# Designs tried in a protein design chat: VH-VL binders against o27280. Part 92

Target 1, 266 residues: o27280
Amino acid sequence: MDSMNVPEVLEIKRIVEESESVKTFIFSWDFRREVRPGQFVMVWDFRDEKPMSVSLIDPVRSEIGISIRRVGEFTDRVHGLSEGDLLGIRGPYGRGFELMGRDILLVGGGIGMAPLAALADEATARGMRVDALVAARTADELLFLDRLEAAGVNISTCTDDGSCGFKGFAHERLLTLEENHDMAAVCGPEPMMFQVMRILDERDVPAQLSLERYMKCAVGICGQCCLDDTGFRVCAEGPVFWSQELSRVREFGRYRRDPAGRRVPW
Below, E stands for the ipSAE of ESMFold2; O stands for the ipSAE of OpenDDE; V2 stands for 0.75 times the mean of E and O plus 0.25 times the DockQ between their complexes.

## First folded at step 3 (VH-VL)

Design g17 (framework fv_marstacimab)
Fold by ESMFold2-Fast, scan of step 3:
Structure g17 (fold): chain C 266 residues (1-266), chain A 119 residues (1-119), chain B 112 residues (1-112)
Amino acid sequence: as target 1 above (266 residues)
Amino acid sequence: EVQLLESGGGLVQPGGSLRLSCAASGFTFSSYGMSWVRQAPGKGLEWVSAISSSGGYTYYADSVKGRFTISRDNSKNTLYLQMNSLRAEDTAVYYCARLEDYYYGMDVWGQGTMVTVSS
Amino acid sequence: QSVLTQPPSVSGAPGQRVTISCTGSSSNIGAYYDVHWYQQLPGTAPKLLIYGNSNRPSGVPDRFSGSKSGTSASLAITGLQAEDEADYYCQSYDSSLRGSWVFGGGTKLTVL
């Protein structure tokens, strides 16, 4: 098998508690394997394997970070681990974000801020002006605010319940923000991303959007990582797509699939 | 040429039943969702029911749920609306309309068929 | 009552501009579901006039245009002609009503 397809057993070097439900696991990394913001790795606990976005890329310390939200059996087990414990990591996989221009807007919802935090680090290191709209259901679920502030990012927040910043959804907050950005990057729940994409398209701001839902196809777990009408394979051609690519996809933001595979409106 | 043609309308007594048909031609019927929309005399358009391209999923307005059943026969290019327990307020012209999937709109309409529920 | 609100009537003289509003809520137009417009000439079936907020089907003159902002949409008719006298309906989709297609109450356009 190729070296990138064989899991390396790595020691958890450090764990950062980002919130009640999110932890960042930090590992030593050999940067001869290039890693870019927006790419993901497969995390293996010696029972199950799940795709996780890379949230920290630090060549100076030779470290990567992987942020994991507690949402089920696998993530519950991983959250129970301690510094010094072992996990299998393979990758990176997928197409990362592409930076252009001098001025970037990041729009992140919940755990979607994880790959955008890595992108913010790269964009600020390149001297770009970075504005971030950080959205969550409640204040407790806003992620990486201190890290973004330390990087020099201009931060706006919104919460559905109004517990921090603007009360409302990301797209509602975006309508009150200035219109001039050279590009945008968006990651979060698909309905949020669809609504944000429509506003950015109206403003002629090119946007890249990260689709997380099909990343489990990266190892051939399923052969059907396709979007309607385009034939895109998210694990091979994504997870990051330009808005012009996604505007051709009838399913994006309009429909989801229930467990039986039925097309249902969001 | 893409066409939809409704039939089966008429006069029916309150509490009675009636079945409407819509014959489709000029397109691949099995690839499109379909809808029924009605219009009472002198009133506006009201959506009644919709069905997915396969017939596996059906949708109903609250005003007709439990009384009306939408169905289709893709081998015959025909859409149906079975109307039971009819009421005076169901009196309307019933239009067959093709659903445009991407925008959730209705791009092709039939001529309509009149249903009158009266004693 | 209609889920989408339209004025019941509008009027204008030939050559003038009229606009017809369509007001929704956060569960339909505000949720970025597209707005479509239908023209119904007296005694005829409705026909699609504008789809996807601002697109015209083949054969619809550019005098007809659509726009959307927030929870509302508008149909604009410039260079008004006698043949434009009709009822106009907006339509969207509402996620809060268990997924339903929703129409405005309709607007009767009278050409003076």
Scores: ipSAE 0.000, ipTM 0.406, lowest interface PAE 15.7, mean pLDDT 83

Design g18 (framework fv_marstacimab)
Fold by ESMFold2-Fast, scan of step 3:
Structure g18 (fold): chain C 266 residues (1-266), chain A 119 residues (1-119), chain B 112 residues (1-112)
Amino acid sequence: as target 1 above (266 residues)
Amino acid sequence: EVQLLESGGGLVQPGGSLRLSCAASGFTFSSYGMSWVRQAPGKGLEWVSAISSSGGYTYYADSVKGRFTISRDNSKNTLYLQMNSLRAEDTAVYYCARLEDYYYGMDVWGQGTMVTVSS
Amino acid sequence: QSVLTQPPSVSGAPGQRVTISCTGSSSNIGAHYDVHWYQQLPGTAPKLLIYGNSNRPSGVPDRFSGSKSGTSASLAITGLQAEDEADYYCQSWDSSLRGSYVFGGGTKLTVL
């Protein structure tokens, strides 16, 4: 019994190349330590430790997957690893997504589709109807389309440049989707998530949003907490928040956005 | 042992307020959604309100919207129901129930606490 | 009336089979929401009897079974015993009531 959260050194069992910039690293996992969609782990390359969302949860095979986008020195080093190499994994941490009802909408931007892919697997296993809006800048940055299709998910796509599906932003595509949902889960760039949340709120669809910047807060490193509208100091236990919670957080409303998606300062 | 224990019931006048509490023990309270269900004397079960595991989302029956507020304190393993503008029709035994984490069936129930609204 | 419709009463003799129906609509059972069943003995709190349409909690005998088809669900009790005399409630989720749990009106089982 380990009283400290120490990394377990695990062998990379398999690597899936999702795109030119994204890889999924698959490890054997002991499911006596539960993991839920929306949770993250700390990945340690024996030099630095970074939080990464869990993108595959497979208790039948006893495997988890962690999808990593190449964006800096740490991720460049990890992308250079091969099957059989070792990484330290600690966790899981944070609160995961909650599932309610039978119809769920997933809205993912770029690497934000990673935790939503794990959620899609769980939702479909429960017999839920899953609609996914997958957004990216270009067609080659759309992630997990084949995996979502194989899981029976109803997929809509949009790209900023129009290279696949709807030409435009996620929130613009969402306005053309008319099906009612019992809940939604959203993960991607914060400006995209804000616009999507606003539309879902108008439709009276409860939404959960995954804020990557709060992963550090979930492990107790973030420092300052936000004051909500009631004046109470609240330490957010991210990365997943309900839209009702975010409507109370002052920092989420620091700027406004016009109908074109442009930031407008106070 | 997994247990829920309600308190705070009693006799109140119409238009009055009452706060119910439900103390949870024997499980990780912060991992489960919770619900309040009531039963008027000699009548059936009526769902009142539910709250997500984090407290981030709340649900209400139309009959209590705007009058009742569900909340939770995960640090104290306690669920609350604040009841305002009480009516004779709110007279019932109020049960606290845990929502099972996969199918959301109500798998653990308290003994109930009686709320009587009468002059 | 409840949005989930149950017969107000059913009766049977010891050893017989009884079924209790729960009729919903396209916004609840027909929308693939799970049905749960609760047993309430006189003077006691309800107890979960069946969850997720057909699963039994630990300690519930296999005489109790649940099924679901289209917009309806059924609870079957075989080998009826005097101790089964109770009120039975179905429960689901209803999307037309926006995030609402809904109970059936309840069925009183009398063991003759």
Scores: ipSAE 0.012, ipTM 0.552, lowest interface PAE 8.8, mean pLDDT 84

Design g19 (framework fv_marstacimab; at its last look DockQ between E and O 0.80; V2 from the best seeds 0.00; counts 0 for: pae E 3.0 > 2)
Fold by ESMFold2, look of step 4:
Structure g19 (fold): chain C 266 residues (1-266), chain A 119 residues (1-119), chain B 112 residues (1-112)
Amino acid sequence: as target 1 above (266 residues)
Amino acid sequence: EVQLLESGGGLVQPGGSLRLSCAASGFTFSSYGMSWVRQAPGKGLEWVSAISSSGGYTYYADSVKGRFTISRDNSKNTLYLQMNSLRAEDTAVYYCARLEDYYYGMDVWGQGTMVTVSS
Amino acid sequence: QSVLTQPPSVSGAPGQRVTISCTGSSSNIGAHYDVHWYQQLPGTAPKLLIYGNSNRPSGVPDRFSGSKSGTSASLAITGLQAEDEADYYCQSYDRSLRGSWVFGGGTKLTVL
């Protein structure tokens, strides 16, 4: 018999404070379970279980990092933990990003930079030229800038309040960037991703976008993460989708669903 | 041993349809992009279409856009080319090729399948 | 009219050196895209000969070499042998016009 898909209890090895609201929790990881950028794990705090993006994949140290933004009860409890404390981890799950070409554009909003930071490491190690557009409300919420710079990523920033870089939204800054990318990877608030995708489509730049939907099982059997028009399950067929796939999805950029299946505006 | 094997070619009238298949073996098919390339008798190589490793993104040469559809089934390790509204100019040997995703070169080729469009 | 331009033929005697040119543009070779070379023996499928401008796959003799400069590339064959008689194609990627893989028109190599 196959074992139950039960979280493995792992010790928090290190905690990195990325911002006032975002911490990266680092765990030892057996890379016989391969992890790819864009995949997610389910994090269990012994009360509740939530999907979280992998932001660091380090086979040399046998470590993964999981970046978590404090936004509610679950994440408040996890942010209160210390090195040496335990969390349950199951996964990884989902379809990760695929890399193609020589020049990649990353567009990340807020915590959406977490899976893109992992992708940036893989892309630079492969020898790709990486441009990143990092967006947040304020300068203090721009994530992973030092790490991206150390990896050789060319960074452009934008903030809603103009405190760092371009004042405005990511898609507005994108209009002023060079158009010579072979692909793009996009992750952040879905309204941002929709606007960015529209511009990239006009430029004929293939884009992969990472979607967030409510998840319960993470293995594709419960139906909680389904997209309206295609039946795609974000946990199984995604969370990363190509722009051509998303062009067939009416709900993208318009709404999401809560745990009860009700439509909720972005 | 990495291998690509095309099938489905044949004789067809103008305006007709054919579906080509390419069976892949000896490598992880779902990790590679794929391409179709054709060669008319006595002529050079002409790129036709390409598809990403997941199947989620497709490319077409202008000469076939709207008439040909590339697809893949990663569970069957098979690449397809649906050819509709065939013209005499589509007469060629059609090769299946594996794309290397960084260099955009074609590192594995099949032996080809002949498509003849004539009345 | 191919996007990449090759001479239609070249020739050489056994033991000699020949080169085959491949000329592109700023939207392909000049936009940093690599040049790949394929050998097609009569009646057979193309075979990758050089990739990434200058890299040889396993099994390709070191008599074959490639180079790239600006918007052009070159395939060199030294120590020419009778079995080298074939058609040779260069290939690159062109970012313009919604992206496309582009081949040269081919060069017939004759060993005299």
Scores: ipSAE 0.488, ipTM 0.791, lowest interface PAE 3.0, mean pLDDT 89
Fold by ESMFold2-Fast, scan of step 3:
Structure g19 (fold): chain C 266 residues (1-266), chain A 119 residues (1-119), chain B 112 residues (1-112)
Amino acid sequence: as target 1 above (266 residues)
Amino acid sequence: EVQLLESGGGLVQPGGSLRLSCAASGFTFSSYGMSWVRQAPGKGLEWVSAISSSGGYTYYADSVKGRFTISRDNSKNTLYLQMNSLRAEDTAVYYCARLEDYYYGMDVWGQGTMVTVSS
Amino acid sequence: QSVLTQPPSVSGAPGQRVTISCTGSSSNIGAHYDVHWYQQLPGTAPKLLIYGNSNRPSGVPDRFSGSKSGTSASLAITGLQAEDEADYYCQSYDRSLRGSWVFGGGTKLTVL
C-alpha cells in the first residue's frame, strides 16, 4: 500500500491570519515525503475532505502550510479550529511547478496566490529574480504581500475597484509591464488565467498555469477532473499545466462544468 | 555514475524517418530538462531541440521545426527524438545532453549516434 | 552563419597563453545570459569546461578561465599542454522566438 494515500492526523502547530477570509494552517512535516510548490493535499476535518494547495514549504523548520479561504460549510468549520486541534492530511498530489532560467513572473488572483507564494520561496532560494503581479477584487483580498516583500520579490498589485495599486484586471496591468521573463507561473480564476496566457504567448514567455478548480476527487476518477477536448484529468496530470498543453484545450477560459457535467459559461 | 547513451542512428533515404533514443542513468531523470545537439561531419555544434523536465514544454530550432518531435518517458528514464522528412543536411552525429536549467547550459553529454541521410 | 562568433583557429606553444573570443548580441549574451564553454577532444563528445561565465566544474584545472563583458566572452588557457589540443565552443541562450540554445562556430586550438 502506498502510504501517501492514507490520511495522517496532524496537529495544527500555528495559524496565520492572511486576511478576513483566509488563514494559513501550519503543520510539522517529515520531508522524507517530498512536497513541491504547485502540489496540493486533501484536508480532512473528520466529516468532509477537500483539496487545498500547499502555500508554505519550509524544510529548515520541518513545516508545511496550507492556506484556506472561507467559502462554505467545510472551510467555515476549519476556520473555527485553533492551535492544537487536529486535521487529517493526505498527499501530496499533483504535478508541481517547474523552474527554469533566472527571471520569473508570478501572476496570482485571490487565493491563487497561495501556491505561488510557495513557488516564490523556492525561486528566490534558487537565486532567481522574481516579479509578482498580485490581483484581487479589493485591497482586502490581496494575499501574501508582506511575505513576498520579505523574500525580496518585486511586487505589482491591481484591484478591480482600484482600492490598491492599478485599477483593473491582472491582464490589463500585465500589458503595462513590458519586462522579458524566462518563464511565468499563473494561478487564479480561469478567465484571468486565459487572458494572461494569451499575452504571455504573444511575448514568447513559457507559462505554467494551475487549474485547481477541477479537483473535487483528487484520488479517484471523476468527470469534474477532466478537461473537455484533451481528456486530461487535473488531479492525475495537473493541476499545473504548461501553456503549450492548454493552448489545445478549447474549454480553457471559456466554460466550466457544474456537478452534473454540463458546460456553463464563465 | 551519471551517464547518457544514444541509440537509433543509421542510414536512411531522403524523406525517410528515424527515431533516436537516449537512455539516462545515475541521476533523477525527471528533475532535469534534456536536449539534442547535432554535429555534421567536420562542422560545429548545432542545437536541435530541448524539453522541460515534465515533458510539458518543448523547444525546436527553426531548421527542424515541424519535422522533428522531442519527447520523454520519465518512467523509463529515456529521451526520444522522432525525425521525419529527413534531408541530406540532417546528416550528423546526434548528441543527447542534460540541461542546467539555471544557467541554460549542458553539463552531461552522451557519446552520440550517427545519422546519415543519403540516397 | 553562427549566432555567436568565434575565431576558426588559434595556436600556441607549450607553456604559453591563448585566448578565444566569443561575440554575441543583445538578444543573448547582451541580455544577461551566461556563457558556457565546451572542450571537444578529437573523436569524442563535447565536455563542459566552464559554466556561468567563469565557473569550473570539478576536475577542470585552474589554468582554464572564463570572462564576460557586454555582448562578448573570452576563454583563457594558460600553461598550454599538448592535451589541450581540441575544438572549443562557446554557448549561450537567446530569448528570441521562445528561446534557443546558441553555439559559436568553434575554435580549433593547435599546440605547436
Scores: ipSAE 0.601, ipTM 0.820, lowest interface PAE 2.4, mean pLDDT 88
Fold by OpenDDE, look of step 4:
Structure g19 (fold): chain C 266 residues (1-266), chain A 119 residues (1-119), chain B 112 residues (1-112)
Amino acid sequence: as target 1 above (266 residues)
Amino acid sequence: EVQLLESGGGLVQPGGSLRLSCAASGFTFSSYGMSWVRQAPGKGLEWVSAISSSGGYTYYADSVKGRFTISRDNSKNTLYLQMNSLRAEDTAVYYCARLEDYYYGMDVWGQGTMVTVSS
Amino acid sequence: QSVLTQPPSVSGAPGQRVTISCTGSSSNIGAHYDVHWYQQLPGTAPKLLIYGNSNRPSGVPDRFSGSKSGTSASLAITGLQAEDEADYYCQSYDRSLRGSWVFGGGTKLTVL
């Protein structure tokens, strides 16, 4: 068995409460095992296992952070944990973000900001100019604002209810921004990503988008996360895809498959 | 030693097709963007196409857009350029080059392969 | 009709200092994109000479230097030697051309 497929039992070093529904769990990490923004890990609570994006990569402190939104039974259990408790972590898996150019635009919605926060850290460390459009339903659901600001990121916010920043959706706010970037990274609700991608394509801005699909094995063998027509496996060829790749994916922004393989609209 | 080696050049008629290859060695090929640059006889350098490290995004000069296709196979450490609908003005030495960091310099060049489009 | 403008030729005697200019615009050099320089000896492939405006790759003598200001860049060669006779190209990135790598027209350096 490849050691990569065996969960490593790690102690939760710290827990950061990002919002009412989101916590970041910090672990000691051996950076001999490379991890990139946009990659995910499988988190095992000794009962169930779920894929989670890496939201913090800190080689100086030898730590990684995993941000988890409370959405179901598994995440309820995890959110009940305390510092010092144990979790199983295996990975990282998948294709992460690529960085290029001088100026990068990040567009994130809700928990989708998790991998983008990690990307922001890397981009700023490389001396890139980073603009971030952070979207959420309400002001209290906006994630990582202080962290992004501290990193030197230029932040624009938008909320559905107008409680902070632009009132409206991320793609609507994007339409009001005139400046083009060398590349964009996008992560959030798929309908949001779909609209954002269209705008960026019209502007000839290279874009990478991180998809979320039901996945079981994380190693590209079970097929649970396969995308229709292309055969792309989100866990192997993704979760980060270029817009040119997603243009070939018919289901993108339209529907997903549930654990039973049935089409479910967004 | 870091090295790039082009192949596939030759004589082709206008409207014809040709596929160039570039074999990479001495570095982690999948970690770098790649580019094709051409040079017509007695002329300067012209960028033709570029591809991201993963191969997920491609760039083309306006002069070749719709006719040329850049691709890569990271498992084979090979870069490709499929050239269709070739024109006389496509006659040039074609170089493959490693992009240091996408929009940065091209720090490794191949020896080039000559493509001649003539009736 | 290159996006970046270079003088077609420059010349100097051995031991002298020569400079090659590269003039761009606000959409390339002026847009905070770095300028790189390449040396192409007769009958050979181009070689990276300067990267990131002023950095020398390993093996490049310190008599080669690069600078950037505003929308222009410059390559300086001090202590000119016979082996420096070559074509020199500046290169950058242009955002206005749907994201294109762009080269200067090239400068032929003759050592007298």
Scores: ipSAE 0.317, ipTM 0.757, lowest interface PAE 2.0, mean pLDDT 93
ESMFold2 (binder alone), look of step 4: mean pLDDT 92; pTM 0.948

Design g2 (framework fv_marstacimab)
Fold by ESMFold2-Fast, scan of step 3:
Structure g2 (fold): chain C 266 residues (1-266), chain A 119 residues (1-119), chain B 112 residues (1-112)
Amino acid sequence: as target 1 above (266 residues)
Amino acid sequence: EVQLLESGGGLVQPGGSLRLSCAASGFTFSSYAMSWVRQAPGKGLEWVSAISSSGGYTYYADSVKGRFTISRDNSKNTLYLQMNSLRAEDTAVYYCARLEDYYYGMDVWGQGTMVTVSS
Amino acid sequence: QSVLTQPPSVSGAPGQRVTISCTGSSSNIGAHYDVHWYQQLPGTAPKLLIYGNSNRPSGVPDRFSGSKSGTSASLAITGLQAEDEADYYCQSYDSSLRGSWVFGGGTKLTVL
């Protein structure tokens, strides 16, 4: 087990600017160490280590991609790096998405589209029909639209301000979409995921939801990655959970823990 | 027709107690967090308390912590605010408001109920 | 004192543009918590006017708009009308106050 727990120093092969605040960092990867959509890696800048979801999995080119939103000190430093610079990568960790059925729905909010983009690639490669609902506050925050379109995904967009697609929230847009999916995968802000989960549960569509939280520990038992009502640890048991399990978590979609351990709204 | 209707306000002496109720209709009450907001005569809005959709988590402004208790009965579509050890500075119109879970704003408000704390 | 700072009053003539500022700190607006705006007509309950920084509920005319930058937010009203005369409040969430919803002190808009 120790080989997957030791950081491997990798060269940044390519950087894709996804938006003003999001970049995808691409690395060569040896696929004898398998990576699946929905898994995460620990990214080490030789000062701090943070969990990041894998957004690109390309065994043909022997590459993985990691999409990072600029939100603080660590991510600001990583965004300052250039092609040719080095980062430590440890993992992968966590349970990935499971594909089932023939028709799937992806619902992504903001950076939550990152792990769903990797899932879309796998689903389309398997010949599945993929519908994606891509949500953001504004058109500039909609991510991976060109990549999803190139993969043959049927895309619906919504923005809170109406600057692209449906004017409104993901769950409001979902109410106007076709109901015939065999499964769904959801990733984004927890309040959005909670509302989407409720609609999918009512439609009897099994859903997998990815909880991408910032963690204070290096892949272990940690209070900040634990869901209080169930005792789930995101870094050990997630980040992907089935909707039937999350419906029992009172905290899900309403509250999180801040660095001091206080329960606060999302 | 989404509606919130407050009741239970009135005149009470300092040190007394009142229980406010807020009856919700036209939406799935158990799916929304709820809040109490007050406004003293001629003054601005002041948040008082909030409760999660399940009732498992409660929040209080420092000015009312230990004196007020927020609760809800999802089977009756009703929100409550138990106010104890009332003070003159608690005199205000009390509004119940529905919390929008995605943004944590208050999208539906009741008409308010007046609480006057005076001797 | 309120945690969010608004000017106590603003004024304008019919057809003009007015803006109302809402200044917070690193523990609320600066911590990326959204800003919501409420309109309170004389003798009535507050009504949600803008939510999530810039979104309008159904029925709110597009002459009302919201924006947010850094630790501050702004409500803009274009084509000012007599019926816009009201008190306006901004609201956010503050992490330093152990899970507190916070309001601005309010701004009285007078249509001259």
Scores: ipSAE 0.000, ipTM 0.392, lowest interface PAE 16.5, mean pLDDT 82

Design g20 (framework fv_marstacimab)
Fold by ESMFold2-Fast, scan of step 3:
Formats: C-alpha cells, structure tokens, sequence
Structure g20 (fold): chain C 266 residues (1-266), chain A 119 residues (1-119), chain B 112 residues (1-112)
C-alpha cells in the first residue's frame, strides 16, 4: 500500500564513510516493516525525495543502512548531515533479490555494490558460498571490501585503470573466475551489467540484475522506462529482474524509435 | 512545429549568477527528459546537465556540479538552468535539447543563448 | 580530452566521399550504447543528422550514413556538396563516467 505510506522522520544513528564520495546512513528500524536486499526506500530531506537502495539490513541490532553517492544537489545536502540529524524515510518499495542454491556470484560496479552488500550478508547468514567481483573505474571507487571480508565473502577486484586488482573491466575479470555458481546477482553501470549478463547466460547461470533506471521510473521518470515486448510494465516489477525477464524488455531487433520517440518496426 | 527557445543569457561578472529558461512547444513536454549543452566560442559541444521527464532525477557534468541547478515546470512547458558562482570558463552558448529516451540522443535543439562571464 | 575521439578536420571536393571516425571505449560505444551524429552549420545550432548508429531523421538525404563496429563509429558523406561544409559531432552515453552524455571533439569538414 504505497499510497498509505508517509515519510517517517528518523534520526541518523551512525554514518559510515565508505569512500570520498559515498556514505552509509544508519537508522534504527522497526522490523514490523519488513525489508529485503534489493529493495529501496524514499529518502526525504524536507525539500526533495529520492529513491535509495537499502545497503544494510540488521534485524539483530534493529538497524537499516542506506548508502548514498554524492552526485547532485540532494545528495550533497544529505552528505552535509551529521549523526543526530533527521531524515524522512518511507518504504520499502520494489522487488528484492531471491536467493536459491548453495553458491552465489555477486558482480557489483561502484555504488551498485550497496544493495549487493546487503544481499551478501543474507546469503552468508544462510550458509551459502559467496563470491564477489567488485569492480570500479579506480581503486578509490571500490566499495564495501572490508564489510564483505567480515561477512566471509570470497572477493575479487578489478579496476579499469589497474590501480587495484585486475586491470580491466568487470566482464573481462569475470572470464577468469570459477564458472560453477547456482545463481548470480549483478548491480552497477548498465553497460557492465549487460556484458556480465551475456557471459552468465552463456554459462547457464541464472542471474538477477538490479536496474537503477527502473527504480527512477517508480518516482516519475516518464519515458525513461521501457515496456517489454509483451506490454508488461517493467517499472511495476523492478528494480530487480531475472536475466530471462530483462531479455524480454530489449526492444532492439523488433523496434526502433524515431526522433519524436515513436516506436517504429524494423 | 516542435520547437525549443532559450532565453536569459547575458553578460555577468565572475562569481555572479544567471538563470536560463527554455520554452518548449509542439510536443508533450512532460513526456521527455531535457538537457543543457554548451559550446564555448570556437570550441566543441559539452554536455552540462540533464533532467528526467518528471523532474525527479537530475544529472550534472563534474565541471558544473554544485554550482548549476537544472529544474523544470511541466505546467509551463519550461526548462531552467540556475547558474551560480560563474567562472570565465563558463562563457559559452547554452543550448536546450530534448532527450530521446531509447537511444540516449538529443533530437530537438534550441537556437542557443549566449552567456559571457567577464569583468 | 574528450572520451570520444574524432579527427579535428577532414576535407573533400564536390562529388567526393568523406568519412568521419568516432573512437570510443568499452564503457560507451563498446558497451552497445548507440552513436548519434550532429551537423552544425556555421552560426547555427546543432541538428540531429544520424541517430541510433545508422538511422536518418526525416529530411536528411541518404548520402549521409552511419555505421558502428566494436568501439568505433563512422559517418559517411557521399556526393559532397558545398552546403555540407560544417562541424560534425558524434555523441554517445557513458554511465561509468560522471559525464553521462559524451560528445566527440568535433570534426570540421571543408568542401574545397
């Protein structure tokens, strides 16, 4: 019932500086409002409201965390806040990740590691073997390495510039990793996710991908969200999709768009 | 018939502010993302900022982040760029452009408005 | 330095063919983001010339064509005419960079 939700004003309990540009804001949370990895909340600074993925779910401490990258006016204001300050939070919203099997591969790029860090905690708590490929443009943008290590995750890194770990892109590093996983979860820049998805499809590994743009569609980005070829409303089911579902929303090969944005058959 | 018309440019001193406007006509403005692209005299095109169709999401080039604010009023079919802390290197013609959703291209452009930052 | 590389100039005589290259990387053109081309006549705003790698807007003659291979794209102009003298820009999208929408440095076409 998202229409019945209003922002609950919560105190920032703790702030973790993940990098120069990323902070995790931690709040006490009433777990009668269930939250799962892959879901997002609306964060309200009393001026603007933006969707943010949940990056920490800790029912033992009764805490959630929201990791925010500094990229615009709203996030700059939120980054200026201190422990004890207030933010409005409503949600959770969206479809979370599903866990299956014994072995999971996480592939995260930049801030895309945020929802995957929450998933890693849940997978390790279930006794799953977790391998994580953490990718970024530079070493300074690799996120959550200490947290993943503390959770018992087997970590591989890569940077585009070679400043840490494998020099190259996530998909190039993925080709050197063990192929035997029961499932994968992928979150990061869209080009990275599509290249990774192709490799996982070739390996017959079912993958879930978290698409930031479909999370944005949920807050009113008209025309940025695609409908799939069957008329299924992608935004209503996101932000997490199985790779088989995502393949159906590809319009390339059936339709193009003219400069007016109209769908034109091939 | 599909048109974009920029206004609000002019001469401003370093550290000053200007607000640019872009009036849209001939299409459903609220259905399209919008962008600002600039061009310094004798130089190439540089993307500056973009905004989603609803105004819920904004994007900025690193060179303007924290100084410029993009916004829109769908009831008035108007796009805005608030420019603060202006620098000499912000001197350029500023174009308003409509974002095409599928290809991530810019299919309709305004005529541009000149912003000159000098003392 | 722009993330998409174009030659700064090309030239040809009327009736000839010229090509303008646009070289990107694995994070933009190589990541299957489309390439768009804009024509800027002297003293005017840019105009969309080619979108989605190879498509022409209504009113663009078929002597303009686009192609894409790997991390690069090309604009081909056949049967050069004096009115083609302009600056040409490629543009793609790169979500891994803080630039998002990225332009090439531009190519000045001189019709001799």
Amino acid sequence: as target 1 above (266 residues)
Amino acid sequence: EVQLLESGGGLVQPGGSLRLSCAASGFTFSSYGMSWVRQAPGKGLEWVSAISSSGGYTYYADSVKGRFTISRDNSKNTLYLQMNSLRAEDTAVYYCARLEDYYYGMDVWGQGTMVTVSS
Amino acid sequence: QSVLTQPPSVSGAPGQRVTISCTGSSSNIGAHYDVHWYQQLPGTAPKLLIYGNSNRPSGVPDRFSGSKSGTSASLAITGLQAEDEADYYCQSYDSSLRGYWVFGGGTKLTVL
Scores: ipSAE 0.000, ipTM 0.388, lowest interface PAE 17.3, mean pLDDT 82

